# VH-VL binders against Small ribosomal subunit protein mS42, part 9

Target 1, 220 residues: Small ribosomal subunit protein mS42, of Schizosaccharomyces pombe (o74379)
Amino acid sequence: MSFQQRFARALDVGYKNFLSKDAVRNIFAYDNHLRGLVQKECKIHQTPYRVPSDLMVQSASDPARANLFNYSSQLVNHDFFFSGLISPERPSADADLGAINLKPGIDASFGSFGELKSQMVDVGNSVFGDGWLWLVYSPEKSLFSLLCTYNASNAFLWGTGFPKFRTNAIVPLLCVNLWQYAYLDDYGLNGKKMYITKWWDMINWTVVNNRFQATRIESL

## First folded at step 19 (VH-VL; from o4 with heavy chain S31N)

Design u10
Fold by ESMFold2, look of step 19:
Structure u10 (fold): chain C 220 residues (1-220), chain A 120 residues (1-120), chain B 107 residues (1-107)
Amino acid sequence: as target 1 above (220 residues)
Amino acid sequence: QIQLVQSGSELKKPGASVKVSCKASGYTFTNYYMHWVRQAPGQGLEWIGWINTNTGNPTYAEDFKGRFVFSLDTSVSTAYLQISSLKAEDTAVYFCARDFRTSYGAFDIWGQGTTVTVSS
Amino acid sequence: DIQMTQSPSFLSASVGDRVTITCRASQSISSYLAWYQQKPGQPPKLLIYAASSLQSGVPDRFSGSGSGTDYTLTISSLQAEDVAVYYCQQSYRTPYTFGGGTKVEIK
């Protein structure tokens, strides 16, 4: 199912108390624009068109294909962001249930979910420029932490490219889009803090937990 | 229906022990933290701590560490509060409460309360 | 520890009156706040969680607002059955703490 089809209800009604339908539609229009740019970059570099995550990995270490990386990485980031939100299509009582499995690690890493919220709001609001804020997990350290990436950079490849094996130094679990196009329509340039605050209420902690558990299985 | 049913009131001497039970029904017991809260006569509410119903790991407020022990029997969906070396100041109503929003912390279902009276 | 200060400790109002109860935290709690109603001989009943979210089955004359350190419970039109003690509770950081309570009575 296409990206637009997976979020048809959000495009129709938005996310109550978070993003209006017009804001969502504008973000998805930009996502579609980026897909066109990826297509053009693939032609320029004689690269067969593939899913954005493959293109992101293939172009990550090649300065000549920096545009292809930036566009494909942003598409991957968009998907990760929206997939982590409580869906208006099927608002689920189950969205918070996954938090019970995360709470021991979150408490150990940040003190509490409330303290994590405060840190994400404060760190996210203090980012000068466009970028992304991530909750990540280190299997090696058994530790959650925050990661800030600028522009189209991402936590999947954390500055060094993909590991050759399925072992990762860090694993992204959650992100919030800090680019101005994400919050300008509904919150204005001075409303970034409120945008991040409202985003917190929309997190699907069951999706976050599923991402966490998949990492645990993969590392076995 | 979702319920927490606690054991009956207790009258104890100083130095004795008491064990309060809290039986859950109508929901999956291990999906939600269980908290304990007390209320001394004529006073407000005081948080004692929580227990992770999936792992059995407890956390206590500092003033309750030592004599207050949480435990579980997940086979019967029951949480327990044991208080040893009872003092007169332990006289209170003790509540169990379900935390239904793990990411926020709010108690949507409470037991009916168990009155523990400590007197000579 | 985060201290929760409620005001007033006691109020008396007529049926139909608008009632407000305030709760101040000793530090910012990022809307990690709940409101409870407790009638004599009963356990507390959750009214509001996450500062402003109305619990299922609670009449819409109850509402919560506030941010940072300052939070308010409002009863838009007091009813006879609303006679109770009201408590706020923070869940931002352990130990969880309750306000001292506000006893609401009918004149």
Scores: ipSAE 0.835, ipTM 0.930, lowest interface PAE 0.8, mean pLDDT 90
Fold by OpenDDE, fold request of step 20:
Structure u10 (fold): chain C 220 residues (1-220), chain A 120 residues (1-120), chain B 107 residues (1-107)
Amino acid sequence: as target 1 above (220 residues)
Amino acid sequence: QIQLVQSGSELKKPGASVKVSCKASGYTFTNYYMHWVRQAPGQGLEWIGWINTNTGNPTYAEDFKGRFVFSLDTSVSTAYLQISSLKAEDTAVYFCARDFRTSYGAFDIWGQGTTVTVSS
Amino acid sequence: DIQMTQSPSFLSASVGDRVTITCRASQSISSYLAWYQQKPGQPPKLLIYAASSLQSGVPDRFSGSGSGTDYTLTISSLQAEDVAVYYCQQSYRTPYTFGGGTKVEIK
């Protein structure tokens, strides 16, 4: 199932109290545009078309494939972002069930969910330029932390380290899109803070917990 | 159908101990934090603490550390509050409450309350 | 600890009146605020969570608003059954704390 097929309902009705259907449609139009660009880059580099996550990994170490990397990475980020949101078809109450398993770690790392929210809103709002803000988990440290990436870069590759910057392995749990196109339609130039604030209420903590638990299982 | 049922009223002397039970039904007990709140006669609400129903890990407000102990029996979906070395100041109605939005800390289901009276 | 200052402590109004209760936190609580209604001999009942989200089953005459340190519970049209004590509660960080309560009566 394609990305847009998975989120067909969002295209129809948007996300209540967060993103209008028009805003979602614009974002998804950009997503389609990126997919087209990925296909073009695949042809240029004689690379078979694959899912964006695979293409991202394959192109990450090749400067000649920078465009392929950026486009595919942005698609991965889009998918991760929207997959972490409460579905327009599902009640919000169920989306919070995962929070119970996250709370101990969040409390230990940030003090509380409230403090985490405050930090993500403030950090996100303070970011200049396009990028992504991530909540990540470090299995080694057993702590959560915030990570900001710029442009189409993401926490997935960050967690494995870069040739120039090696770091401990991290696991992305959620992210918020800080690109202007993500919030301008509904919130305007000065609406970034409100955008992130509203985003917080749309987080599917069950999905976040599933991601968290998957990491814990793999680490055992 | 979803409810919390607490044990009956208690009359105790200073220095005694009391254990209040809170039985959950109609939902998965281990999916929600359980909170304890008390209310002295004619007074407002006071948060005592919470317990993680999955791990059994409790957290207490500073004023309640030591004499107040949370525990669980998950086999019967029951949370317990034990108060030791009871004081007259402990006289209050004690409530258990389910946190239905862990990410926000809101209590949607409450027990009916247990009156604990400490008197000489 | 975060102190919650609730006002007024008491109000009397007529059926159909618009009623407003306010809570001020000693610091920003980022909408981590709930409102409860408590009637005599009963446990508190959740009305609003996350500052402005109406709990299921609660009449829409109840609404919550606010941000930062200042929050408001509004009853658009007071009904006889709304006679109760109302509490705000912050859950921004531990310990959770309640406002002092507002007793609402009908004239």
Scores: ipSAE 0.918, ipTM 0.966, lowest interface PAE 0.4, mean pLDDT 94
Fold by ESMFold2, fold request of step 20:
Structure u10 (fold): chain C 220 residues (1-220), chain A 120 residues (1-120), chain B 107 residues (1-107)
Amino acid sequence: as target 1 above (220 residues)
Amino acid sequence: QIQLVQSGSELKKPGASVKVSCKASGYTFTNYYMHWVRQAPGQGLEWIGWINTNTGNPTYAEDFKGRFVFSLDTSVSTAYLQISSLKAEDTAVYFCARDFRTSYGAFDIWGQGTTVTVSS
Amino acid sequence: DIQMTQSPSFLSASVGDRVTITCRASQSISSYLAWYQQKPGQPPKLLIYAASSLQSGVPDRFSGSGSGTDYTLTISSLQAEDVAVYYCQQSYRTPYTFGGGTKVEIK
């Protein structure tokens, strides 16, 4: 299924109390534009066209293909962001079921879910410019933490020794899009704090837990 | 039908112990934290603590550490509150409550309450 | 510990009136706030969680608002069956704490 098809309901009705359908449609239109730019960059650099995650990894170590990295990384970040939201079709109760497995670690790392919210809102609002805020897990430290990345950079390759594909140094579990196009339509230039605050209520903690449990299995 | 059914009221003397049961039905017991809350006569609500029904690990408010002990029997979807060395000031209605939104901490289903009366 | 100050402690209003109850936390609680209704001899009943989310099965005349330290429960049109004591509860940090309660009665 295409990215648009996977989120057809969100494109139809938006995310109640978070993003209007028009805001969602604008983000997806930009996503489609980036897909065109990826194809053009692949032709320019004679790089075989592949899924964005593969293109992101292969271009990360090549300064001559910085555009290909930026476009493909942003596509990966969009997918991760929207995949972590409560679907407009599903009840919020189902989305919270995974939080019972996360709470011990979140409490140990941040004090509480409430304190994590406060930290994500404060840190996210303090980002000057465009970027992403991530919740990440370190298997070595058994610790959750926050990570800011600039522009189209991401947490998937953080702390890796390029050109290797990935390390297990940190694992991203959740992100919020801090680019102005994500919040300008519904919240305005002065509404970034409210945008992050409303985003918090849309987190699918079952998806976050699935991502967390996958790191436990992979690290064994 | 989702419900929490608690054991019956108890009349105890100072120094005795009591064990209140809270049997869950109609939902998956291990998906939700169980909390204990008390209400002394004519008073407001006071949080005692929670137990993680998935791991069995309890957390207590500081004033309740020691004499108040949470436990589980997941095979029968039941949580327990045991209070030892009962004092007159332990006289209250004791509620179990399900936390249905772990990421927020809100109690959607409450037991009917168990009145524990401690007097000579 | 986070102290929750509820006001008023007592409120008398007519059927159909708009009723507001306020709850102030001693520090910011980031909307980690629930509202409960308790009738005599009954356990509390959840009305609102996460400051503004209406619990399933609760009439939509109930609403919650606020942020930071200041939160409000609103009953848009008071009904006879709404006579009860109302409590707020923070879940931002342990120990969870409740407000002192607001007794609502019909004039």
Scores: ipSAE 0.845, ipTM 0.932, lowest interface PAE 0.7, mean pLDDT 91
Fold by OpenDDE, last read:
Order: structure tokens, then C-alpha cells, then sequence
Structure u10 (fold): chain C 220 residues (1-220), chain A 120 residues (1-120), chain B 107 residues (1-107)
């Protein structure tokens, strides 16, 4: 199933109180554009087309393949971002069921969900330029933390989220897109803070918990 | 039907102990934090603490540490509040409440309350 | 601890009136606020969570608004059945704290 097929409902109705259908359509159009660019880069480098995650790992730390890395990485980030949102077809009540398993770690790391929200909103709003803000888990420290990456870089290269690249350093659990195209349509140039604030309410904590639990099992 | 049913009223002497039960039904008990709140006669609401129904780990407000103990029996979907060394100022209605949005801390289902009276 | 100052403590209004209750936190609580209604001899009932989200089953004459430190519960058209004590509650951090309550009566 393609990315657009997985999120077909979002394309039709958007995300209530977060992103309009037009904003979603624009983001997905950009996603399609990036996919085309990935294909182009694959041809340039005589690399068979693969899923973006594989291409990202393969092109990592190769200056000659910087474009391939950036485009593929951004696709991975898009997928991770939208996969972490409450589905427009699913009641929001179910999306919070996973929070019970996350709360102890979040409380220990940030003090509370409320404090985590405040920090993510403030840190995200303070980022100048394009990037991503991540909530990550450290198996070694048994703590959660925030990580900011710039441009198309992501936290997966340092985590266990990809089958071909496994580390015990950090595991990405969720992220918010801080690129201007992500919020300009609905929030405008000065609406970044509100964008992140509304995003918080769209987090699917069940998905986040599944990611968290999967990492813990693999680490045992 | 989703509900919390608490044990009956208690009359105790100072220095005694009391254990209030809160039985959950109609939902998965271990998916939601359970909170305890008390209300003295004619007074407002006071948050005592919470217990993680999955792990059994409790958290207490500072004023309630020591004499107040949360516990669980997950086999019967029941939470307990035990108060030891009871004082007259412990006289209140005690409520258990389900946190339906763990990420925000809002209580959608409440027990009917248990009146605990401490008198000589 | 976060202090919640609720005002007014007492409110008397007529049926059909617009009623407003205010809750001020001693610090920003980032919309981690709930509103409850309590009638005599009953447990509190959740009305609003996350500052502005209406709980399922609650009449739409109830609404919540606010941000930062200042929050408001509004009853657009007061009904006889709305006679109760109302409480705000912050859940931004522990310990959770409640406002002092607002007693609402009908003239």
C-alpha cells in the first residue's frame, strides 16, 4: 500500500482542528514530488529504486549522494509524522490508551505531559529554519528526551527504527514537521506556535506506545 | 455500563485505619489511571494522588504521603485507598475517579463517594 | 504548587442568562484544565477537558475557553438544572489542584 493510499481519508477531509484538507493535499503533493526526485537520483547513481528507508541508510554519509539522502530521508520523516497522528476515521479516545505506559517515563523525564507539551511547543517555536522536532527514548538511560534535527535529517540513523541500522542510543517515538510548508497554509508565517500546539492534540499515543514497546522488547 | 462503585460509609475513631474500595466495571481496568479525591464537609475538592493500574505504582500529593496508601486487585478490577492513624481532619467524602485522557488528566467517571467520619 | 483562583465564589442569575466563571492559574498551564459540575450529594461531573473540549453527553450550552493562565467556563443560557457548584482543575503538573468552586443559583 502506497503512502497516499494509507492516508486516503486525510486527503479527503484533512485533520479536524489541525490541518485542512488543502494543506494535507499540498503536503502530499510535495511528498509525490520528492518521490519523483528520489527516482531521478536513483537513475543518476545507478541505484535500484528501493523503499525510502533503505535508500536513506544506503546514501547516509555519502556526499556524492547527498540529494538522494535528503529526499529519501524527508519521505521517511513524512511517513513517520503522519503515522503518528490520530486517524480522521478513528475516535480520539482510543488514541490515548497507550499513554498509560508512557506516563511514568514522561513524568520522570519532563515532569508531566503538560510540561512535555510546553517544552515541545517552546523548543519547536524557537527553531530557526527548516527541521524536525523529535521525542526519543534512550534505552540505556531509560529516559525520554527531545531532539531537534535540521532540514531532512532524522533521528532514525541513531536508533533501532530501521532494520538495517540498529543502535541502542536513541529510538524515535514521534516527531513534528517544522518546515514552513507544513504550517503556512493554515497558520501563516507567525502561526508556528499555534501549529505545534494543535499538533499536540493530534498525537496518537497508542502508536507512540507501540513504538516504545517494540524497542523495549528488542532491547531485551 | 461504565461505572465505579465504592464501598460504604465508615465511622472510625482517631488512630484507627480504614480501607475504601473502588470497583470498576464496563471497561478495561488496566488502561486508565485511577485518581483519588476527597471533599471535607462543606469544602472543595482536594486531589490525593493517583495509581497506575497497570504497574501498581502510586503517586501522592505531599500532604498525603505516609498515612495514605493506594493498592490494587486487578483480578477484580478494584482499587483501594487505605488511611492509617486516622485524624479528625480526615473526615471527608472520598472519591475514586478514572482518568480517561491520561495525556491531559481529566476524570470522566467517578465513584459515588465514600464518607469517612473520624470521631471520638 | 499551582494555585487555582476561581471567581466568583457565588453567582445568582436568571434562567436564560449567560453565565461566566473564571479560573486563573498561578502559572501557565498550557490548556491542561478541566471543568466539573457537582450537585448536592453527587460526585463531580466532567463538563470540559483540555480547556475547551466538550465532554460527550454534556449540553452544548457549556463551553470552555482560555489559554496560558486564564480560563473561562461559559453557560450560554442558564437552565434550572444547572444549579450546582462548579470547579476548575489543573493537571499541568502534580499535585493536581482544584479551584475553590463557584456556587451557581437561580434568582
Amino acid sequence: as target 1 above (220 residues)
Amino acid sequence: QIQLVQSGSELKKPGASVKVSCKASGYTFTNYYMHWVRQAPGQGLEWIGWINTNTGNPTYAEDFKGRFVFSLDTSVSTAYLQISSLKAEDTAVYFCARDFRTSYGAFDIWGQGTTVTVSS
Amino acid sequence: DIQMTQSPSFLSASVGDRVTITCRASQSISSYLAWYQQKPGQPPKLLIYAASSLQSGVPDRFSGSGSGTDYTLTISSLQAEDVAVYYCQQSYRTPYTFGGGTKVEIK
Scores: ipSAE 0.920, ipTM 0.966, lowest interface PAE 0.4, mean pLDDT 94

Design u10
Fold by OpenDDE, look of step 19:
Structure u10 (fold): chain C 220 residues (1-220), chain A 120 residues (1-120), chain B 107 residues (1-107)
Amino acid sequence: as target 1 above (220 residues)
Amino acid sequence: QIQLVQSGSELKKPGASVKVSCKASGYTFTNYYMHWVRQAPGQGLEWIGWINTNTGNPTYAEDFKGRFVFSLDTSVSTAYLQISSLKAEDTAVYFCARDFRTSYGAFDIWGQGTTVTVSS
Amino acid sequence: DIQMTQSPSFLSASVGDRVTITCRASQSISSYLAWYQQKPGQPPKLLIYAASSLQSGVPDRFSGSGSGTDYTLTISSLQAEDVAVYYCQQSYRTPYTFGGGTKVEIK
């Protein structure tokens, strides 16, 4: 299923109390543009077109393929970001069911969901420039933490054990897009904080929990 | 329908123990934190703590640590509050309440309350 | 602990009046605030969660607003059935704490 197919409803109605349909359309237009760029880069580098996640991994360590990496990585980030949101038609209460399994770890790591929200809003708002803010889990430490990546970089690179990242493996659980195009349409230049605040209410904690649980199973 | 049904009123002497039950129905019991709140006569609401209905792990407010114990019987979708060494000041209506949004901590379903009276 | 201060403690108004209850937290609680209505002999009833989200089944004359430390519950048109004690509750951090309550009566 294509990205736009998966989120077709969002294109029609947007995300209530978060992103207008116009904002979503603009973001998706950019996504389509990136896909085109990925295809072009694939041709340039004589690389068969693959799913963005594969292309991202393959190009991550090659400076000559920096564009391919950036475009593919950004597509991965977009997908991860929107996949973590409640659907426009889904009640938020159902999406919150996954939170019960996350709460102990979140409480231990941040103190509370409230504190986590506060931190993500503050950290995200403090980020200068384009990037992404991630909630990640460290199986080794059994802790949650925040990670900020800049531009099209993502938290997946940290979990796959890329040589230049000698950190403990982390599992991305959710992210928020901090690129200006993500929030300018609805929130304006000074609306980043409000954007992140509204984003918080759109998090699908069931999806987050599924990601969390999947990692734990794999670690066993 | 979704509801929490609590056990009946209790009259106890100081030093005694009481165990209040809260039976859930109409929803998946293990999907929600259960909170306990008390209300002394003519007073406001006081949060006692919560219990993770999936893991059984309780959390108590500091003032309630020691004599207050949360427990579960998931087979019958029931949460329990036990109070030991009862004091007169424990006289209150005790409520169980479901946290329907774990990420925000709001209680959408309440038990009818259990009156616990401690009197010599 | 986070202290929640409600005002006023008592409010008397006429049917149809706009009623406002305020709740101030001792620190920012990032909209982790709920409003409850309690009638005599009954458990509290959730009205608003996440500061401004209306609970399902609650009349739309109820609304919540606010951010940071200051929050407001508004009844746009007070009805006779709205006579009750109202409580705010923060869930930003444990222990969860309630406001002192506001008793609303009809003149």
Scores: ipSAE 0.909, ipTM 0.962, lowest interface PAE 0.4, mean pLDDT 94
Fold by ESMFold2, last read:
Structure u10 (fold): chain C 220 residues (1-220), chain A 120 residues (1-120), chain B 107 residues (1-107)
Amino acid sequence: as target 1 above (220 residues)
Amino acid sequence: QIQLVQSGSELKKPGASVKVSCKASGYTFTNYYMHWVRQAPGQGLEWIGWINTNTGNPTYAEDFKGRFVFSLDTSVSTAYLQISSLKAEDTAVYFCARDFRTSYGAFDIWGQGTTVTVSS
Amino acid sequence: DIQMTQSPSFLSASVGDRVTITCRASQSISSYLAWYQQKPGQPPKLLIYAASSLQSGVPDRFSGSGSGTDYTLTISSLQAEDVAVYYCQQSYRTPYTFGGGTKVEIK
């Protein structure tokens, strides 16, 4: 189903204690605008239209299609962010169940979930400009860590220029949108810290655990 | 219907051992950490530690390492606290408690408590 | 270890009064705080987790607030059944620690 349809309830009522329905609607209006830009770029480059995750991967190695990459990557990031949130109807007891599987690794990497929260709030608030903060896992190091990406960059494909390249060095698990359009309406320019703090309470740890168990990204 | 039922109160002499049981019912035992908390007579609450009911790995507060041992029998959804070489200072009510929000650490269901009295 | 300083140690109030209990952590705990109610001869009962999230089945006259090191439990209109000892507990870092308790009585 479409992105709008998958999040129809969030568009109707927002995320209680996190994002108002007007803020959610503004983000989704921008998402829809980006989808139009993707369609235009596909026409310009005679690239068959596909889901944003496919277009992101296909355009990653081609500097001539940098706009297509950036627009499709941002759509992938939006989906990853909203898909990681607890349902807006009401909190689900099942949303935290996945945390039992994550806790040993989180404790080993950060000390505790509470200390992870403190680090995500501090690091996220320190980002100067637009971008994303990610929780990632390195199988080779058996460690979780934090990663900042700027603008439309993501944790699935590495590099600040073109071509971009994929690596199996990390598994992205969770992100928070640090672009000003995500928090300005409800929190203001000086409210980024509170925005990240409120976001923490909305994390669906069962989704995060499902991502931790998975080795491929087919629906992003 | 979700319950933690603990074994009965114990009267022991210094140097003895005690094993307190905590039987869970009404939920999937291995989905939640089990914690142990004690309360000395007329005093506040003191955290002893937790056990990961999925892996069996325990963590103890520093003052409780050594003589205090957590264990599980997942086939009967039961957690155990064993205290060896009992001292008079171990006299307390011992509670098991379920941590229902692993990402926060909060105890929604408690056992009724087991009074352990150590007297010479 | 993180010390939790709870105040007052006791209070006496009338039915219908607004009651406020405070808890101060020796360092920031990022809202990793729970509040419990304990009546004589009973185990503690969870009221609030994550500093401000009301546990299911708890009356909405109970609320939690605060951030950083300073947290409060508020009973907006005290009822006779609220006579108990109240404890805060941090879960930011092991060992988990409790406040010293606040005994609430009806005048």
Scores: ipSAE 0.835, ipTM 0.931, lowest interface PAE 0.8, mean pLDDT 91
Fold by OpenDDE, fold request of step 20:
Structure u10 (fold): chain C 220 residues (1-220), chain A 120 residues (1-120), chain B 107 residues (1-107)
Amino acid sequence: as target 1 above (220 residues)
Amino acid sequence: QIQLVQSGSELKKPGASVKVSCKASGYTFTNYYMHWVRQAPGQGLEWIGWINTNTGNPTYAEDFKGRFVFSLDTSVSTAYLQISSLKAEDTAVYFCARDFRTSYGAFDIWGQGTTVTVSS
Amino acid sequence: DIQMTQSPSFLSASVGDRVTITCRASQSISSYLAWYQQKPGQPPKLLIYAASSLQSGVPDRFSGSGSGTDYTLTISSLQAEDVAVYYCQQSYRTPYTFGGGTKVEIK
């Protein structure tokens, strides 16, 4: 199933109280553009087309394939971002069931969900330039933390221990798109903080919990 | 229907113990935190603490640590509040309340309340 | 602890009036605020959560607004059945704390 097929409803109605259908359409148009660019880069480098996640990993350590990495990584980030959202018309309460399993760790790491929200909003708003803000989990430390990546970089590279990004293994749980195109349509140049604030209410904590639990199981 | 049903009124002497029950029905008990709130006669609401209904891990406000103990019987979807060494100031209506938005901490379903009176 | 200062403590208005209750937190609580209605002999009833989200089944004459430290509950057109004590509650961090309450009566 294509990304657009998976999120077809969002293209029709947007995300209520978060992103208009026009904003979503523009973002998805950008995704299509990126996909085209990935294909071009694949031809240039005589690399068979693969899913963006594979292309991202393959190109991450090769400066000559920087464009391929950037385009593929951005696609991965977009997919992860949107996959972490509640459905366009789903009540927020329906997506909160996963929070019960996350709360102990979030409380231990940040103090509370409220404090986590405040930190994500503040950190996200303070980021200058394009990037992504991530909530990640460290199985080794049993702690949650925030990670900011710039441009098309992402937390997956950190989690997999790429030589360029030497860090402890981390599990990305959710992210927010801090690229200007992500919020300009609906929130304007000065609307970044509000954008992140509204995004918080769109988080599907069930999906986040599933990501949290799945990684824990795989690590055993 | 979704509801919380609490045990009946209690009259106790100072120094005694009381155990209030809160039985949930109409929803999956272990999907939501259970909170306890009390209200002294003619007074406002006071948060006592919560219990994770999935893990059984309780959290208490500082003023309630020691004598107040949360527990569960998940087999019957019931939460309990036990108060030991009762004092006159413990006289209040005690409520259990479901947290329907764990990520925000809002209580959508409440028990009817249990009056605990401590009198010599 | 986060203190919640609720005002006024008492409010008397006529049916149809616009009523506003305010709650101020001792620090920013990032919209982690709920409003409850309590009638005599009954448990509190959730009206608003996340500062501005209307609880299902609650009349739309109730609304919540605010950010940072300052929040308001508004009843656009007060009805006779709205006679009750209203409480704000912060859930930004533990311990959760309630406002002192506002008693609303009809003139």
Scores: ipSAE 0.915, ipTM 0.967, lowest interface PAE 0.4, mean pLDDT 94
Fold by OpenDDE, last read:
Structure u10 (fold): chain C 220 residues (1-220), chain A 120 residues (1-120), chain B 107 residues (1-107)
Amino acid sequence: as target 1 above (220 residues)
Amino acid sequence: QIQLVQSGSELKKPGASVKVSCKASGYTFTNYYMHWVRQAPGQGLEWIGWINTNTGNPTYAEDFKGRFVFSLDTSVSTAYLQISSLKAEDTAVYFCARDFRTSYGAFDIWGQGTTVTVSS
Amino acid sequence: DIQMTQSPSFLSASVGDRVTITCRASQSISSYLAWYQQKPGQPPKLLIYAASSLQSGVPDRFSGSGSGTDYTLTISSLQAEDVAVYYCQQSYRTPYTFGGGTKVEIK
């Protein structure tokens, strides 16, 4: 099932015990708004419309195209976020099957899944302002780590390195949306911690594992 | 039917070794961690450790390191617990248990238990 | 190690009664807690996982709640078949540890 199909389904039923139908509707509306803004920026810069991921990469190093970058990057982040979730109705019994291949690395990096959860909840809750919290993998170090990005920035471009920043190559595996619009509807101003806590239970570890395995294959 | 079937009761002398088997059926053996738990007579449950059924890598609680060894035969979907240099205090029912939620560590399927009695 | 303190160790109640068992962890375990039921001569049976998720096939009279260090198993209406020993188990960190158990009997 594609991201769009899952998102469409979520509009009908919401994500049980995570996001209400109304919350999903608002997020979907914002996503559509961003898509419109991307199109607008493409016209301004005489750039053919492409998938957000391509536009994000092309605009990342150009200050004059900052808006295009922000809008396209946010769309990429949205897609990555939701594609990492189990089905809105939780019909899949295989969502946790991928965890067996992740556990050794998670244990080595964080101590346990429980500790990873605690860290993600705490770090996410401590972030002031809008942003994203990522679980990333470093092939060089063979370790998992947490990365926080602000606004529409993401871990994908972080791994490729910005001209001014020398960073080790990292691969994003999952992320949680820390923008206020993502949790205000269901959790309120003080509900960020609970939001992240509930998000944890919605993670599709099979998808996460697939992303992890793909990285390992490419490194061979 | 999803089930774990363990080997039969064992009576051993102190210093001897025992190997308990746990055969899985009804599911993909290599998708789930296998845990071992013991219960002394009239006592509570005690976690011994786990084994990754895909890689074969075991993890033991500190009190069980050394004499307790987990192993696998994936060709027959079987996990094994070997206890060497048996002591009287090793007398207990030993359970294998499937971890159905690796990300949380909960045991949904249990073997029927294997009674190991160590007596002189 | 994370210590799990379970209370009470024993309780006797009537059929239909609301029963509550408590488990306290020596540190926060972020809902990494399961509840098991064990009857004599049988292996433990999973009732609740992730602190509040009801295992498939388990009657809905069983429920789990709690967060941080304090967790509760509730039987909304005790039945005769619920006579057993109940255990909590944390899986937040190795080694996994169990509570001391609660023996539930019918008056």
Scores: ipSAE 0.917, ipTM 0.967, lowest interface PAE 0.4, mean pLDDT 94

